VHH binders against Flagellar brake protein YcgR (ycgR). Designs and how they scored, part 72

Target 1, 263 residues: Flagellar brake protein YcgR (ycgR), of Thauera aminoaromatica (c4kar8)
Amino acid sequence: MAELSTPSPASPAPLDGGRGDELEKFTLRGARQILQLLQDLITHRGLITAHTGGGHSFMTAVLKVDEERGRVVLDPSPDPQANRRALAAPRLTCVTQLDGIRIQFPLVGLGEGQDKGRPALFAPLPAEMLRLQRREFYRLQVPLAHELSCLLKAEDLARKPVEVSARVIDIGAGGVAVVVPTGAAEFVIGGTLPACRLALPDGEPIELDLEVRNLNRQTQRNGTEQLRVGLRFAALPRAADTRIQRYIFKTERALNAKARGGL

## First folded at step 22 (VHH)

Design RD8 (from QD15 with D101N)
Fold by OpenDDE, look of step 22:
Structure RD8 (fold): chain B 263 residues (1-263), chain A 121 residues (1-121)
Amino acid sequence: as target 1 above (263 residues)
Amino acid sequence: QVQLVESGGGMVQPGGSLRLSCAASGFTFRTYAMSWVRRAPGKGPEWVSYISPLGGSTDYADSVKGRFTISRDNAKNTLYLQMNSLKPEDTALYYCARDINLWDTGKFDIWGQGTQVTVSS
């Protein structure tokens, strides 16, 4: 009677995030910590963007943590197609924020079912959760090949409205860093730039309001001075947030694949 | 101010249909589970239906199952109850209620003023 060694549940693949070593300090792996964070998401009613791969995502929420069964209960999408994609996906990448902190975690082994006669999605508790504090928000370094840009609506020294096309050098859930030529516009920390346009590779530019958070003058190797402007998303439509998150995940995945020797 | 305002009630004959609406304001509607509760004359409150924040999960009391449909439009901050095949026993004041918990039903922190539904021949 050969004891069929139940294959040890494959450890969920590490969060495809940036350099594994840098993210480790922000990664929760303790069962109690994970449970607490999930409970906090429930308490604070955090909505989650669940990425299913292939550029698809849907909105969900943790409805319940079932500690006895070691699973999370998720709100299904009202879109049956989204649910089908989710169930077919080998892994969900869940992204949310709590108190301005970005939270990311994988879910593996998604299933559908009922709890107390109510339809729900179920997944085993995540093995890890990434908690990125605002100041340390993992910002994706934008590949030069992507040529992300942001049209900034700013003012010059004379308070005349000017539009400045800025290259996006990094992007995160909370904002972007851009570079502009020195003297292109006047930026004030804490100031709002209304109706700016962020260009992503996947479609039409996103209109959004930006708040200036940081200003840093940088001298390039060639002697050219540039101004690095750190910008926070002041008002981000939900659809825009989803697109930004999708871009980040897609790009991170591609970068990681390349780093692993993948084409 | 947090507010729920019900509408769509009225008088209907047995077998008829009504659609109730509840307009929510003063809170992030899309992050809350919502319920319909009714109170018939001389009776205590009866839970009728539940819907999850995103609307992917619904639940119904046995008394209304197959006849009532709960839905929501988060863009409009509105909760709905489609009531078909109405019976005299469905006569009640219908309340929109905000669930305290996302999954466990039966506890509410906000109620509307209610809308009267009367089913009579």
Scores: ipSAE 0.886, ipTM 0.955, lowest interface PAE 0.5, mean pLDDT 89
Fold by OpenDDE, fold request of step 23:
Structure RD8 (fold): chain B 263 residues (1-263), chain A 121 residues (1-121)
Amino acid sequence: as target 1 above (263 residues)
Amino acid sequence: QVQLVESGGGMVQPGGSLRLSCAASGFTFRTYAMSWVRRAPGKGPEWVSYISPLGGSTDYADSVKGRFTISRDNAKNTLYLQMNSLKPEDTALYYCARDINLWDTGKFDIWGQGTQVTVSS
C-alpha cells in the first residue's frame, strides 16, 4: 500500500522580480505603518501561516507588539518540531489575510523565550510588510459624511475653461468616480483634466492630473440628471498616493469596525 | 449564538484527578485565547489557566502550577483542563472563559455556566 505522499503545498512562488516596481507601491516600510498593521492583525485576530522553508510551515498569530523592545510576540506552534524548524530558519515568510487583503512579511531573527512567564516566539519588527491589495480593482465607496470633493478643471461646450466642484463617490488607488451636474462641463473619454484638486479630510487638497475613463448619465430619484465621471489618476505624486492610500485604509477600517458592531 | 459549555466536573478524593472540557460554539474558536476561571464558595473569581489561540503558549496560577494542564483542540472547538493531585482548596465552580485580549489575561467577554469540582475525603 504505497503511502500517497500528499504533495506538500507548493511554497508560494517567489514574487517574480520583474514586478518589483509595482510591489514597491504595496510595500509598507514606515515604522508606524508596520506597527499599525501588526496591531490590526491582533485586533482582527488574524492567523498567520509562517513558512520556514523546505516546504514547511506552521500556523501562528501575533499575540503582542512590543514597541519598547522593537519586537513582535508570536504564538508558538503546539508542535515542538515546527518550533525547532522555525528557530533554525534564517527567515520566516509570514502570510496572512486581513479584510480580504493578502499580507506578506518577513521575520528575521526568530527566538524563543518567555513574556510574563508565558512561552512565546519573538522576532524583531519586520522591516517591511507587503499588502497585496488588488488596488486596480478596489474602489472604496466614500461615506457621504466625508464629503470628498474634486475640483475639476474642464472645458465647456465653447471650450472655455471651467472649474467644477464634483462630489467623489468612490476612490481607489487608480482613480476616483465623481458626480457632476449635467451640463457643467464637457468631458471626453481619454481626455486629460490637468491640475485638478482632490480634497481629502486629512489636509490640503491634492493637485493631480485626471484622465476621463468613463461617463455615465444617472437619473436621481428626484428626477435630476447627473453625470458620473470615472477618472484615472494620470500623474500622482508619491506623497499624494500615500495620502490617498492612508485615507482608503483608514476609512475601510472604520467601516468594517462599524459593520462588526464596534463603536 | 456564542456559547461555552463546561463538563467533566464531579466529586473526587484528595490526590485524585479530573478532566474538564469546554465546548465552544458560535465563534471562530481557534482565533481566541481561552482561560479557566474558578470560584470557590465565599470567594471571588480566581484565574486558573490561560492558553493562546493555537495552544503554543500556556500560563497557570501559582496555586495550580505543576498540577493542572490546559490544552485545546481547535478542530473540535474544545478547551480542556487536566487537573491532577487535587486538593480540597481546589473545590470550586470552574468556568471556561473567552479572553478579550490574545495575550493579556483578566478580561473575558464570554463565560460558560460552570462545572462543579468538589474535592473531599
Scores: ipSAE 0.887, ipTM 0.957, lowest interface PAE 0.4, mean pLDDT 89
Fold by ESMFold2, look of step 22:
Structure RD8 (fold): chain B 263 residues (1-263), chain A 121 residues (1-121)
Amino acid sequence: as target 1 above (263 residues)
Amino acid sequence: QVQLVESGGGMVQPGGSLRLSCAASGFTFRTYAMSWVRRAPGKGPEWVSYISPLGGSTDYADSVKGRFTISRDNAKNTLYLQMNSLKPEDTALYYCARDINLWDTGKFDIWGQGTQVTVSS
């Protein structure tokens, strides 16, 4: 069986609660910007994964932008079932990349037709396109060997201060996920943990405020219960952001180099 | 290096069949639209058939429609032309061609050396 057809090692972790608002600043809505980005996909021959719902997708490409008719021309699938699903779907969610920049856009009103006898799929131009640089969607899975930790300044059941050293399991531009023993502290979704300290290998720990976004109780194979805590960076200073991005970049390069030599 | 190598040509009687192959190397085959183009003696190039990058759209010149079938195997980086019901006017040197455009056929940047098809008897 083949693996899922996904790009490079990580996709953005979804952020709970406010995801639509968080992505608005990366959303293109200007007609000229949309046309230019679609043309860039054509020029660079970007392959697109089109999601039709129900976990189904197919590979396609933008073959042409027809500005006069206000539509895109898409490569049909050679699999007729994929075409039937696409034509039945209320919308397609298209995902692709240009040089590590993630592009997402909806297509609504997909139809089958011909242009001077040449068959294709057609849709009106998208009303919006999401353009994410890698750092805006990427979450690094932190290697266990790094033992990356975050000192959480939280409260116990009695509302008294407690410090918990939590292992960081993933990290991205917007936050971290950590694990702690169940009962180590009381966490409330929406609560703020001020003056926590994120320990990176390349210098002094970063002092930052964290907001609790999600809590998931997990039972490990040995029966031990732990709590996965999703934490958002609040008001991250530029210097701290730069150090986090440097750690992610350096670690990812090291992991890619080892994977090439180890398989 | 970027290469297109045609094969499968030969001599056949009218009404016969041939299957042409084109092996592609040195570039990402599945991201390019491809065409077959032919050149009869004393004539200029004539576009024969088109296939889209992922193979979902095909098109043919009127003179070959219904008799020729273009296909591609992107896993093997190979383009094909199945030619049935061959006529003497199909006699030509057949080229596979890489199109810079994905939809509007016409700007071929890489060509093979061609494979000769001769229909006579």
Scores: ipSAE 0.760, ipTM 0.905, lowest interface PAE 0.8, mean pLDDT 86
Fold by ESMFold2, fold request of step 23:
Structure RD8 (fold): chain B 263 residues (1-263), chain A 121 residues (1-121)
Amino acid sequence: as target 1 above (263 residues)
Amino acid sequence: QVQLVESGGGMVQPGGSLRLSCAASGFTFRTYAMSWVRRAPGKGPEWVSYISPLGGSTDYADSVKGRFTISRDNAKNTLYLQMNSLKPEDTALYYCARDINLWDTGKFDIWGQGTQVTVSS
């Protein structure tokens, strides 16, 4: 199989807050683990996008971990306005990728100062860090032409069984997001939908238990209301995981080939 | 091949100015801290200036503060040293140096061949 070129985003966006429960198992909170990961960023020379809020960000790097003082040393921006926004922000959300690993962490209490006359930005060590392999954070935006669907085994308002065929809008290792018309079924955050069927192009549908993680009601441009349902794979067999990853890989490769040939 | 090539040296009278350049190739320049180091005749190496990988932090030896300015253009993979108010004691072979460390200057693993600066009447 051909090797894929991974397009690393220059400014990776922070992960969605509504996925916080799902991401907890990838969150490092131990001081030793955090120090080790920060030192790995230094060793591998990871460049970091620091988000200051309001859609603003700047590029930085961890220059040193000062374990004695419990602080990190960050490369200031050459843009003074970016530094002022960073110092005014109640927190920075730092995002980077390193050898296929996505890393995200907050910095609180950022200050400007000097160490031996050398200016830098300083912050206490983060209290938590996310560490995810590419498969754990990547969500493929499903091409409309694929018409991927998931048959949901849900309930109506009267608690009667109802089956809803929902269009899959994105898919990743941990779950799918689907859209349904508002009112097609009743969904409860934390609720389980057993024996749903995910239709992939490469064979028979996959039978999956799904857990509702988020619900977003959306009004389209024409006034039509739909419900975006975020679904976690509750107990994903290895064979099903393999098929999902194959679909993601093949689709991404095909999209990259079209981008090269079609501009 | 990893390479650093200095240029811009020459002879100048006291009080004059020179601008040194260092072209980097064969490595990801923007992920390394860089320094200028000089070696005067009969003397050992003297650290002159530091710049952080993204250019947000600079530092200087006391002997050159206020007269020299380090900068970098990461899009062009080039390091610079603007040298003003030059003195005879600035006469030296000037090297750009890649630092393994990002903050604590001192583990230079790659050096250029140097560019000569001579300040004399």
Scores: ipSAE 0.772, ipTM 0.916, lowest interface PAE 0.7, mean pLDDT 87

Design RD8 (from QD15 with D101N)
Fold by OpenDDE, fold request of step 23:
Structure RD8 (fold): chain B 263 residues (1-263), chain A 121 residues (1-121)
Amino acid sequence: as target 1 above (263 residues)
Amino acid sequence: QVQLVESGGGMVQPGGSLRLSCAASGFTFRTYAMSWVRRAPGKGPEWVSYISPLGGSTDYADSVKGRFTISRDNAKNTLYLQMNSLKPEDTALYYCARDINLWDTGKFDIWGQGTQVTVSS
């Protein structure tokens, strides 16, 4: 009976910095806040996945915060190769979770040494730390069968008002990603699309304002170009938020049940 | 229930070797620093060795440095102490202990019952 090694929970991938504006409100930059959060990691014995780049990572922990020297003491890997990669990396991206909150922070200037005769890794205190509640950043991949759509009120190249029906590919508490045909409308990052309509399966479309956050051109396998548009909910009524959250929760539950073979 | 159970002690001749094990249960072993502490007859407790949660950092008392090696298997929730070149002065009850702090050693909140190591000719 081959003991199915329970796949080590997939080390949470670092959040890509491209969401810079959205993440700013969750970014701690205050020295005291940073120190406190690091101390909380110690107190709660949080294990950290340190990403070194190239798809490599190792597990570590903050052993000590040295305020006098302005550095963190990290637990070296028992794998010498991991430590070598870490030391060679220009930057570590550290990811952990504390009480359901995702914490991410960069470390720059990693070195090895000894403290009181003990081997350790050392890095200057991070300049910033992200503290994300799962709920805020979770994006549900929308099942194709749900056929979620968003009617976008946009402008064309001539600034003529146009309505574009866009397929919703992912949804979270903070916004949606949609796909539109290339050339269907002109989108400007930071621009607001007023009075759009998000169609959920559970009732009438939700009217809401959307802010364009990112644009990505994608070429499909069939050669067709599509535009992926990341949209933030600019003004979401409480009732709408509740409906969206309910949809996400219900869908997640269904997907998880299916994945467990229950369906 | 939080528990540490030592094993592997025994009687050996001077110059011999022993490997101690400590099985941990009732807590997330991989998140704690661990130590070995020994108590010789008629003496107070002596810290022997320290290991960090992931095992990347180790420390030893001067009396055992170069002879003892601490290690851990987090998958098995087990702490080890390889003892080589044993001396009569190493005769003691050896305890596995959970460190309260991750880095500052010397304070422990959980102890095993100990395993007896006797080095005699």
Scores: ipSAE 0.872, ipTM 0.958, lowest interface PAE 0.4, mean pLDDT 90
Fold by ESMFold2, fold request of step 23:
Structure RD8 (fold): chain B 263 residues (1-263), chain A 121 residues (1-121)
Amino acid sequence: as target 1 above (263 residues)
Amino acid sequence: QVQLVESGGGMVQPGGSLRLSCAASGFTFRTYAMSWVRRAPGKGPEWVSYISPLGGSTDYADSVKGRFTISRDNAKNTLYLQMNSLKPEDTALYYCARDINLWDTGKFDIWGQGTQVTVSS
């Protein structure tokens, strides 16, 4: 007898507009493509996190695509307050993952009503849907044992060159996140760090240009203050991309093998 | 093994109440719409009520509206039917049914064995 699945972990947050032009090539805008993707969500019984703003969200699902009326039928929340927030929101940002594919789409004009006496939430078909394969959104959490580092060529307050060896905490196709001690260098969102060096476990460090995308101040349990720096690969040569993808793939396979009891 | 197991039936006088339960196993319960269906003696199946996968939408046959309440607890993989103001016409074998469709009720692929409800004095 098969067992019921474990509850899913917390749903991922929506991708923000700071990556909008990088994501345009993964955005579906054709009516037929959108209908098919929505139908895929129905067929595969995809659960959706609908973000209503202010850090609030609720779980829903696409119950039906009503092509004749040009709308989607959504499962209302059993929590009336969640439904009230959804109906008051100027738009819902719907996020889901289906078979390793991240799907995100806006719904505008959400309404409450009935179809043949059956209550639901309704919205016009979305005008666009973002569809990303795992490679395009996945971020590997770097194992501590790897001690992956990136040598950053940054500047101090006096605009003098400084080199900072930063620990890499995650890595994906589009960039890395690193941590540095607070005050090790001055970082400016949008600034470029040329000729940085990413040290992978096998081979020589990769030379690459990085762009600062976000900064997040963190306090460790021992009171130590550090800065989490999100870095985008500004111009990634194909050979460097291949090495990074190989590291991610190999590491992920090794972690999965350990989860099953090892080789 | 995909299974639905109904319980909670019994003998009740007219005007009484019963609560039916349906335990689901072997599949991801929270991703399916569910229904109660009943079969009165000598008759074919009659759809009774519907509930959406996450529980936000419910619907009822006209014959039971206002008297029956469908609900689900997705953490416990259990479907319920609260039946109030029972009538002799409610006498039937009650089945828990899994619907392949999420909205348009009617493609039930898995059924339980049913639980008997008898309303008489």
Scores: ipSAE 0.772, ipTM 0.916, lowest interface PAE 0.7, mean pLDDT 87

